# VH-VL binders against NAD kinase (nadK), part 107

Target 1, 268 residues: NAD kinase (nadK), of Syntrophomonas wolfei subsp. wolfei (q0aze0)
Amino acid sequence: MKIILVNNRFKENTEKKAQEIAGQLSALNVEVIIDNGLDEPYAGTVDFIMVLGGDGTMLRAARRYGQRAIPVLGVNMGTVGFLSNIEINELAEYLPLILREEYSLEARMMLEVAVFQQQSLLTRVFCLNELLLRSNSPRMLSFALEISGQKLEPYRGDGLIVSTTTGSTAYSLSAGGPIADPQLDAFIVTPVASHIINKRPLVVSPEREISLHLLEEREAIIGIDGQIKMDFGAENRVLIKRAPHPLLMVNLKAKPFFTSIDRSLQRQ
Key: E = the ipSAE of ESMFold2; O = the ipSAE of OpenDDE; V2 = 0.75 times the mean of E and O plus 0.25 times the DockQ between their complexes.

## First folded at step 5 (VH-VL)

Design A7 (from t28 with heavy chain Y104T; framework fv_ixekizumab; at its last look DockQ between E and O 0.01; V2 from the best seeds 0.00; counts 0 for: pae O 8.1 > 2, placed apart)
Fold by OpenDDE, look of step 5:
Structure A7 (fold): chain C 268 residues (1-268), chain A 122 residues (1-122), chain B 112 residues (1-112)
Amino acid sequence: as target 1 above (268 residues)
Amino acid sequence: QVQLVQSGAEVKKPGSSVKVSCKASGGTFSSYAIHWVRQAPGQGLEWMGVIIPILGKADYNQRFKGRVTITADESTSTAYMELSSLRSEDTAVYYCARGHTYKTSSGYFDYWGQGTLVTVSS
Amino acid sequence: DIVMTQTPLSLSVTPGQPASISCRSSQSLLHSSGFNYLHWYLQKPGQSPQLLIYLGSNRASGVPDRFSGSGSGTDFTLKISRVEAEDVGVYYCMQALQTPLTFGQGTKLEIK
């Protein structure tokens, strides 16, 4: 068995724990790769991904490895979030199950985000939470939203979020988006401070494609999962699709989403 | 328990080459780096180089000016260190050590081989 | 190359008394993770080196608590609170921040 341990090199406790766990796993004849974000993602085949930390680390892991259809376990290390399944102090208890592959998987839809310069692809990224388009100035943006070839009325506001259901409890929520069942596949399109009062979020079928572009020469930014940032101008377009592969999240421990959501949200 | 077992002592003539092996057992091999460190009689430790089997990459101490070649065979969990153009100054005990990472740096050596004495004499 | 400098190069200690070894690096060994990539090894007479302290202050498995590592950046210290006969050997600090990895000169600890 080969496992990737994903941690945050800027978090001392996760780094130390990764080293410790790596040693323990090695003693059990498990091959271990540690990914603290410093290097490029490991390109070799692996059987399991263990994420040590909070939601941010999970998001990074998802972007780096999610398209590879590898089971991903979130191990919380004292942070508040939605994406961890077990606590670090529970790892020893569940380790035998991991090694025996006695766990269930939950498929979480990811986004495929493609950013273009005119007709040229600049970058393609898979992400678990959301794509954000926002103004890089105090001025509002005017941008076009197109869904499956249907051009909607122009949006005016600070920006727009296209989120997965997983991401519904992230920035989309702060922007007034709905809370979605993580087991549901859908796009959530949430306006950010729309000029139109009461502009409502859209829940969109995962089978559709969403495209965004600016209608005027303005400085904007594309944000992905709050971790990737790139400039976005009038010459750029962004295309959002359902990723071809979902993130396979490991369920070792039951975690009722709706019964705990209030507590989790209060802490954010 | 992890063990690193090295090949036996070597006696070599100047100008020749020596290849020392280091077989790992009791744990994983490809997930770690194998470092080579030598120690001349009565002297300190000198890092020679490292191999990262999983990456197929090796790095060397440039002080050896290309005389060192480190390889690994994952199928046998064995690392090799070859030192060419041997000199009397190369007389030393050569150690393999497991780095607790699959990186060339940051890791500590948690396990060491028993050492291989290489004597270079005319 | 990062130069590691140990002091003293030798020390003789009465059993039960403390010992302290200093290791200085020519540049900071502090990693962005907050860890110092400085490790200590002990080579007992006639044996291979063995890991003593890793990442500046962590005792390796089986290492008695009388051993402690401290320091950050460029200055590190290995301390033995109560030296025992079994502690005789040569102590080495090693930086692993960048290649080539480099060792200190070694500190020979003897019992009086």
Scores: ipSAE 0.014, ipTM 0.571, lowest interface PAE 8.1, mean pLDDT 91
Fold by ESMFold2, look of step 5:
Structure A7 (fold): chain C 268 residues (1-268), chain A 122 residues (1-122), chain B 112 residues (1-112)
Amino acid sequence: as target 1 above (268 residues)
Amino acid sequence: QVQLVQSGAEVKKPGSSVKVSCKASGGTFSSYAIHWVRQAPGQGLEWMGVIIPILGKADYNQRFKGRVTITADESTSTAYMELSSLRSEDTAVYYCARGHTYKTSSGYFDYWGQGTLVTVSS
Amino acid sequence: DIVMTQTPLSLSVTPGQPASISCRSSQSLLHSSGFNYLHWYLQKPGQSPQLLIYLGSNRASGVPDRFSGSGSGTDFTLKISRVEAEDVGVYYCMQALQTPLTFGQGTKLEIK
């Protein structure tokens, strides 16, 4: 068996723990590749991905490996989040199940994001939570949204979020978008500080194609999962589709979604 | 408790098609591979193919290439096997079985349907 | 295709006596993970197959401990330490190393 251990190089605790776990796995004849974010994603075949850390580390793992149809297990190292399944102190208990492949999977839709300059593809990125288009200056953006070739009335405001259902509890929520059941496949399109009256959040079929471009010269940014930033100008266009493959999240323990958000809402 | 319930017996003419259903209950449907295995009267077991519902991908035994189509409907937790251009030698009991994993291989079949007799006669 | 060969194809056993079934594969079933992808099933008369042994030697849930599996690589054995009347049926080995998945021919076990 070959696995990737994904950790965050800026957290000494996670790096040391990753080495310790790699040693334990090697003693069980498991080949281990450590991905701390410094190197290119491992290109070879692996059977399993173990993410040590919080939601941010899972988001990076999803971007790097989510299109490879490999099971991904979130292991919480003390940071509260939505994307971990087990705690680090439970790993030894669950290792036999992992090695025997005795677990279920939950699919989480991902976005495929293609950014163009005029006719040329600049980059293609996959994300688990959201794409953000936002102003990078004190001035508002004027931009166009198309959904499967249908041009909506122009937007004016600070920006726009195109989110998965998994991302509905992230930036989209703070911008006024709905909380969505992560078992649904959908895009959630949430305006950010819209100047145009009645631009409400939209829930859109995952089979649609979404495109964005600026209608006037402005400094803007495309953000991906709150972790990648790209300059975005009048010469650019971004195309957003459902990614070819969902993230395959490992389920070893039940994780109650609705009660966790109910507690959060009661405290707001 | 996981249970696989298949559609009822069918009698078909040579050259026609049959579509057998396999409804899963009592567990997560989409994350496990669903295999199809047939058994001609008095003979052994023959693997026909598999679908991985979470990926929407199927793989087939080369013997049946071009004649078998395996699909899944996640909303109803049901897998389907359609065999076309039926011949008398296709008379068999057709079983669905759940693999313990999402992969097309490496799995063992921990739950089996009751079987569906398909009789091809002319 | 990986060819699975069972011997014998038929067994007649007096109650209380042991039985042994051999299964050979045309290539090693030992995967780089360290597991042998070889499974055993029993099909009782008029019933669907049921899992007996998985990954060479692990008993499935509810399977009596008189059943045991052993072997590695290309040679595998299913043993029944004391045959009982309820053990009548056809035993199949199956490789799951690669597609197409393939079964042995079956071994029919009869009493007496």
Scores: ipSAE 0.105, ipTM 0.639, lowest interface PAE 6.0, mean pLDDT 88
ESMFold2 (binder alone), look of step 5: mean pLDDT 92; pTM 0.951

Design A8 (from t2 with heavy chain Y104T S106H; framework fv_ixekizumab; at its last look DockQ between E and O 0.01; V2 from the best seeds 0.00; counts 0 for: pae O 11.9 > 2, placed apart)
Fold by ESMFold2, look of step 5:
Structure A8 (fold): chain C 268 residues (1-268), chain A 122 residues (1-122), chain B 112 residues (1-112)
Amino acid sequence: as target 1 above (268 residues)
Amino acid sequence: QVQLVQSGAEVKKPGSSVKVSCKASGGTFSSYAIHWVRQAPGQGLEWMGVIIPILGTADYNQRFKGRVTITADESTSTAYMELSSLRSEDTAVYYCARGHTYKTSHGYFDYWGQGTLVTVSS
Amino acid sequence: DIVMTQTPLSLSVTPGQPASISCRSSQSLLHSRGFNYLHWYLQKPGQSPQLLIYLGSNRASGVPDRFSGSGSGTDFTLKISRVEAEDVGVYYCMQALQTPLTFGQGTKLEIK
């Protein structure tokens, strides 16, 4: 068996703990590839991905590996968030089940984000939570939103969030969007500090294509999962679609979403 | 508890088709492989194919030469197997079974449907 | 396709006596991860098959201790240490290393 062990090198004790776990797995004849964020994503075939850390580390793992149809397990090493399934002190208990593939999977929709200059594709990235378009200056943005070719009235404000249902509890929530059941596939489009009262959050079919472009020259940024930043200007357009593959999250221990919402938000 | 309930027995004419349903309850439908296995009278078990609902993909035994189609409806937790161009040798009991994993292979069948007898009159 | 061959095809056993069923595959079922993708099922008269042994040697939940599986690679054995009346039926091995999944011919176990 070959696994990727994803950790966050900038959190205390995480690097040491990852090495200790890798040693334990090696003793069970499991080949371990450690991904601490410094190197390119591992390109070879693997059976399983284990994420050591909180939701941020899971977001990086999803972005790097989410399109490869590999099971991903979130292992909490601190405060429980929305994306971990088991605690680090439970790993030994569940490891035999992991090795025998005795677990279920939950699908989580991801975004495919394509950024263009004029008609030329500049980059394509996948994300689990959201794309944020925001101003990179004290001035507001004026921008256009199109949904499957349907042009909405122009937006004016600090920006816009396009999130998955999984991302509904992240930046979208802070901007006034709804909490969504992560088992649903949908886009949630949430304005940020809109100066136009009629611009309510929208819940949009995952079959739609969403595009954004600026209506005037301004310094703007596209943020991906709060972790990747790209400059965005009047020459650019971004196209957002449902990603070809969902993130396949491993479920070893039941973790009821609705009964834990308040507790999980407190610990975010 | 996990339970697979299949549609009832059918009598068919040669050249027609049959569609057998398999409704799952008591577990997560989409995260497991659903396999179809048939058994002719007095004979052994023959694997027909599989669907992986969470991935939306199916794989088939080539022995059936494209006559079998396996689909799933996640909203009703139901898998379907359709066998076309029926022949008298297709008379058999058709089972659905849940693979323990989401993969088309490697899994063991931990739950089986009750079986559906399809009789093809010659 | 991987061919699975069971021996014997039928077996008559006095209650309380042992029984042994062999299953041979046309190629190794041992994966590089160290697992043999070979499973055993019992089909009792008038019933659907039920899982007995998975991954060569692991007993399924609710299966009595008298059932055991052994072997690796191409040769596998199912043993019943003390046959009981409820063990009557047809036993099948199945390889799950690769599609198409394939079964052995079956071994019919009867009480003498």
Scores: ipSAE 0.213, ipTM 0.686, lowest interface PAE 5.1, mean pLDDT 89
Fold by OpenDDE, look of step 5:
Structure A8 (fold): chain C 268 residues (1-268), chain A 122 residues (1-122), chain B 112 residues (1-112)
Amino acid sequence: as target 1 above (268 residues)
Amino acid sequence: QVQLVQSGAEVKKPGSSVKVSCKASGGTFSSYAIHWVRQAPGQGLEWMGVIIPILGTADYNQRFKGRVTITADESTSTAYMELSSLRSEDTAVYYCARGHTYKTSHGYFDYWGQGTLVTVSS
Amino acid sequence: DIVMTQTPLSLSVTPGQPASISCRSSQSLLHSRGFNYLHWYLQKPGQSPQLLIYLGSNRASGVPDRFSGSGSGTDFTLKISRVEAEDVGVYYCMQALQTPLTFGQGTKLEIK
């Protein structure tokens, strides 16, 4: 068995724990790769990914490895979030199950985000939570939203979020989006401070494609999962699709989503 | 437990080369860096270089002016340090050490080999 | 290269008494996130070096609590609260902020 441990190199405790766990796994004849974000994602074949930390670390792991259809376990290390399944102090208890592959999987839809400069692809990224388009100035943006070739009325506001259902409890929620069942595949399109009062979020079929571009010469940015940022101008276009592969999240124990929402949201 | 086992002592002539091996066991190999540190008799520690096996990348102390070559074989969990154009001043105990990596650092050495004495004499 | 300077280079300590070793770097070893890439090693007579303190203040596994590391930036200190016979050896600080990694000169600790 080969496992990737994903941690946050900027969190000392996760580094230490990764090393400790690596040792433990090695003693059990498990090959371990530690990924603290220092370098490029490991390109080799692996059987399991263990994420040590909070939601942010999971998001990074998803971007790096999510397209590879590898089971991903979130192990929380003291941060309240939505994406961890077990606590670090529970790992020893569940380790035998992991090694025996006695766990269930939950498929979470990811986004495929492609950013273009005219006709040239600048970048393509798979992400678990959301794509954000927002103004890089105090002025509102004017931008076009197309869904499966259908052109909606121009949007005016600070920006727009296209989120997965997983991402519904992230930035989309703060912007007034609905909370979605993570077991549901859908896009959530949430306006950010629209000039139209009560501009409603859209719930869009995962079978559709979403396109965004600016209608005027303004400075904007694209944000992905709150961790990647890039400039976005009038000559740029972003295309959003359902990723071809979902993130396979490991369920070692039951974690009721709806009963934990209040508790989790109170801490954010 | 993690162990680094190095090859045996070497006696070399000036101008020749020496290649010291360091085999890791009891832990992961690819997840860590292997550093080489030497110690002349009665002297302090001097860092020679490092390799990150999974990346296949190595970095060297430029003080050795290209005389050091560090390699790794992941299949055997073994790292190698070759020092060429040997001089009497190269007489030292050579250590391999496992290092933890960070963004801007090669980390700290939590395990060390037993050391390999290389004696350079005419 | 970052120059590491230890003081003193040698010290003789009566068992049970405290010891303190200073390590200074020619430039700051403090990372933007607050980590100091300064580590301490002990080389006991006839043995390989062994890790004592990593990242400035963290004791390695198996290291007694009488050892402690402190400091930040360019000034670091290793302290032994109660020196024991088994603490005899040469202590080295090492910076790992950038390559080449560099060590202090070493501090030889002897028992009176």
Scores: ipSAE 0.005, ipTM 0.487, lowest interface PAE 11.9, mean pLDDT 91
ESMFold2 (binder alone), look of step 5: mean pLDDT 90; pTM 0.941

## First folded at step 7 (VH-VL)

Design B10 (framework fv_patritumab)
Fold by ESMFold2-Fast, scan of step 7:
Structure B10 (fold): chain C 268 residues (1-268), chain A 121 residues (1-121), chain B 113 residues (1-113)
Amino acid sequence: as target 1 above (268 residues)
Amino acid sequence: QVQLQQWGAGLLKPSETLSLTCAVYGGSFSGYYWSWIRQPPGKGLEWIGSIYHSGSTNYNPSLKSRVTISVETSKNQFSLKLSSVTAADTAVYYCAREGFLEWSPYGMDVWGRGTLVTVSS
Amino acid sequence: DIEMTQSPDSLAVSLGERATINCRSSQSVLYSSNNKNYLAWYQQNPGQPPKLLIYWASTRESGVPDRFSGSGSGTDFTLTISSLQAEDVAVYYCQQYYSTPWTFGQGTKVEIK
């Protein structure tokens, strides 16, 4: 068995804990690859991915490994989050179940984001939460939104978010989007500070293709899961689709989504 | 290894439609853009257009009114049709794959052998 | 459209000597977000299809000999063959894949003298 341990080297004690867990797994004849974010993603075949940290570390793991259809377990390291399943102090209890492959999987849809210069593909990336189109200056954007070839009336404002249901509690929530059950597959399209009245969040089929381009030359950025930034100009177009594979999240214990989000909102 | 095999009409009369097919063997058809490029005798290379496995197409504006590229995913094939041909369309026609690595395209990494098309009147 | 211009049109060099080919684009082909130049070099031997040599301006394709190298960024690019061999007699093309339509340089013919 080969396991990738994903951690954030710069978080308190996570590197030391990753080494402790790697030693424990090696004693059980498990090969361990440590990914601390500084190197390229491991290119070899692996059986399991264990993410040590908070939601940010899980988003990085999903981007790097999510399309490989490999089980991914989030292990919380003290930061409150939505993407972890167990706490670090519970890992010893659950490790035998992990090694015997005695767990269930939850499929979480991902976005495929392709950026074009005219019709030439510049880059294609995957993400778990959202794409954010935003202005990189105090000036608002004017942009076109197309859904499966249907051209909507132009948007004016600070930007737009295209989110998965998993991402409904991230940037989309802050911009006024709905909270969505992560068991549903859907795109949530949320305007950011729209200056045009009646621009509402949209919930659309995950089979739809969403296209964005600027109507005026502006300094704009495409953000991916709050972790990657890409320049976006009037000669660019972005195409957003459902990714080919969902992230396969390991479920070892019940994590009630609705009570967790309700509790979080009470602390606003 | 990935190989492209191409075939189609070799001799055409002016005003006819050129039809060429390219078949992909030894690798995945999905996830790539597939291109057609031509080269008139003794001249340079001209990109005609590209198609993604989903059927989404990109065409050279110089040829757009006459060009159709299509896919047949069940056979791992893509095809070029060029209508209203003239002597200026005499060329070797190549099919090719656009390579993709590290979330980015990197150029045409696999090429078919080429098909000489002569338009004679 | 992005125009690609190569220089020289033809180049004659002795076996073992350095060959240098230049390529200029009418606008930048550097994608700032990933710091990659969307510029490729192809070798075409007589009667054969083009063969990819270099991509992202400076990355050698698998199986391409070390004597081939690419350099440059933005609008000015160079392909260098450090020690010309007989099998390197060919026409070389640069290509941008930053913006459609994809365009090629006019080609540089490399000959042995």
Scores: ipSAE 0.377, ipTM 0.734, lowest interface PAE 3.4, mean pLDDT 89

Design B11 (framework fv_patritumab)
Fold by ESMFold2-Fast, scan of step 7:
Structure B11 (fold): chain C 268 residues (1-268), chain A 121 residues (1-121), chain B 113 residues (1-113)
Amino acid sequence: as target 1 above (268 residues)
Amino acid sequence: QVQLQQWGAGLLKPSETLSLTCAVYGGSFSGYYWSWIRQPPGKGLEWIGYIYHSGSTNYNPSLKSRVTISVETSKNQFSLKLSSVTAADTAVYYCAREGFLEWSPYGMDVWGRGTLVTVSS
Amino acid sequence: DIEMTQSPDSLAVSLGERATINCRSSQSVLYSSNNKNYLAWYQQNPGQPPKLLIYWASTRESGVPDRFSGSGSGTDFTLTISSLQAEDVAVYYCQQYYSTPYTFGQGTKVEIK
């Protein structure tokens, strides 16, 4: 068995903990590759991905490995989150189940985001939560939104979020989007501080193709999962689709979505 | 490991349609942009266009009115049709894969052997 | 369209000596968000298809000998062969893939003196 351990070397003692866990797994004849985010993603075949950290580390792991159809387990290192399944102090208890492949998988849709210069592809990334188009200056944006060839009236405001259902509890929620059952596949399109009256969030089929471009020269940024930032100008176009493969999340213990979100919202 | 095999008619008369096919072996067809490039005898390289496995295309504006690139994903093949050929279309035609790494394209990393197409009266 | 211009059109270099080829683009091919130059170098031997040598202006393709190196950013790029070998006799092309249509330089023919 070969496992990738994904960690954030800059948070707490996660690098040291990853080395300790790698040693324990090696003693059980498990080959371990450590990915601390500094090098290219491991290109070889692996059987399992273990993510040591919070939701942010899981989002990075999803972008790097989510399209490979490999089981991914989130192991929480401290803070509450939505993407981890077990706590670090529970890992020893669940490790036998992991090694015997005795767990269920939950498929979570991902976005495929492609940025073009004219018709040339500049970059293509996959993400689990959302794409954010936002102004990078005090000036509001004027931009065009097209859904499967259907052109909507121009948007004016600070930006737009295109989210998965998994991302419905992330930035889309903060911007006024709905909470979505992660078992559903859908895009959630949420305006950010729209200056046009009655611009509402849209919930659209995941088979739709969404495109965005600026109508005026402005300083804008495309944000991916709140972690990656890309310059976006009037010469650029972004294309958003359902990614070819969902992220396969490992479920070792019950973590009911609705009671978790309900408790989170009551605290806020 | 990944290899491209190409074929098609090599001798044409003016006004005919050039038709070439490229087949992908030893690797994934999906997830890549596939291009056609040509090279007239003794001259440089000219990019004709590309196609994604979904069928999405982009063509060199100088050839756009005459060129069509299509895919047959079930066969791991893509093809080039160039209509209304003239002597100026005499060239070696190559199919190629655009490499992709770290979220970014990185140039044509795999090439077919080339097909010489001669247009003469 | 982005125009690519190479210099020189041809050069003759003795075995073991340094060969330098320049490439200029009419517009920047640097993508600021990832700080990568969308520029590649190819080697073409007679009767063969082009072979990718360098991509992102300075990254050497797998299997390409260490004597080949690329440098430059924005609009000015250089391919260097530090110690010319007999098998390096070929035509070399630069290519931008920042914007469609993709465009190539006119080529530089490298020969032994």
Scores: ipSAE 0.198, ipTM 0.684, lowest interface PAE 5.2, mean pLDDT 89

Design B12 (framework fv_patritumab)
Fold by ESMFold2-Fast, scan of step 7:
Structure B12 (fold): chain C 268 residues (1-268), chain A 121 residues (1-121), chain B 113 residues (1-113)
Amino acid sequence: as target 1 above (268 residues)
Amino acid sequence: QVQLQQWGAGLLKPSETLSLTCAVYGGSFSGYYWSWIRQPPGKGLEWIGYIYHSGSTNYNPSLKSRVTISVETSKNQFSLKLSSVTAADTAVYYCAREGFLEWSPYGMDVWGRGTLVTVSS
Amino acid sequence: DIEMTQSPDSLAVSLGERATINCRSSQSVLYSSNNKNYLAWYQQNPGQPPKLLIYWASTRESGVPDRFSGSGSGTDFTLTISSLQAEDVAVYYCQQYYSTPWTFGQGTKVEIK
């Protein structure tokens, strides 16, 4: 058995905990690869991915490994979040089940984001939460949105978010988008500070293709899960599709989404 | 480890349609851009077009409306059709995969062996 | 279209000597967001498909000997073979993958003197 341990490179105690867990797994004849975010993703075949950290670490793991159809377990290190399944102090209890492959899987849709220059692919990323198009200056953007070839009336404002259902509680929520059941597959399209009155969030089929391009020469940025920034100009086009594979999240312990989000919202 | 196998008719008459198929073995078909490239005898390489596993295509404008690339995802294969062939279409045709690391493409890392297509009366 | 021009068209080099091939693009192929040049070098032996040698202008593909190196940025690129071996007799092509249609240089034939 080979396991990847993904940890947060910006937290010193997480590195030490990852080394400790790697030692424990090695003692059980498990080969361990540590991914602290400094190197390229591990290219070899693995059986399981264990993510040590909060939602941010899980988003990085999903981007790097989510398309490999390998079980991914989120282990919370004390940061409040929605993507972990167990706490670090529960790992010893659940480790035998992990090693015997005695768990269920929950599929979470991912986005495939492709940025083009004159139809040439410049970059392609996969993400769990969202793509954000935003201005890189105080000036508003004018941009075109197409959904499966259907051209909408032009948008004018600070930007646009295209989110998965998992991402509905991230930036899309802050921009006025709906809260979605993460077991549902759909794109959520949420305008950011639209100058055009009544541009509403849209919920569309995950089989649709979404494309964006600027209508004016402006400097803009494409943001991915709040972790990657890419320059985006009028010569560029971005195409957003459902990724080929969902993220396979390990479920060892019941984690009621609606109760968790309701508790969080009651405090706002 | 990833291997491309290609096949199709190699001898055509002017005005006929070229049809070639490329099958992917030993690796994932999904998530990659798959291309066709041709090389006329004694000349350089010319990119024909690509297809993403979902069916999205992009074609070289020099070939105008004559090219169609399609996928059979369930069979891990993609195909090239080039209509209204002339002697100028005589070439070795290659299928290839565009490599990808993290969020960046890095060129065509796996190639088929090539299929010689001759157009003559 | 981005035009790719190689020089020279052919090159005769003695075994063990350095071979240098140049490639120029009609516009920059540098993607500023990741600071990578979308330029590749291929080696084609007679009767074989092209083989990827170098990508992102200077990164050597796995399994490619250390004697091959790529350099340059923006519009001017160089492929260097530091010590030519007999198996390096081939045609070499540069390719940009920054903008469609993807385009190749016309090729440089490397021969033994």
Scores: ipSAE 0.263, ipTM 0.682, lowest interface PAE 4.5, mean pLDDT 88

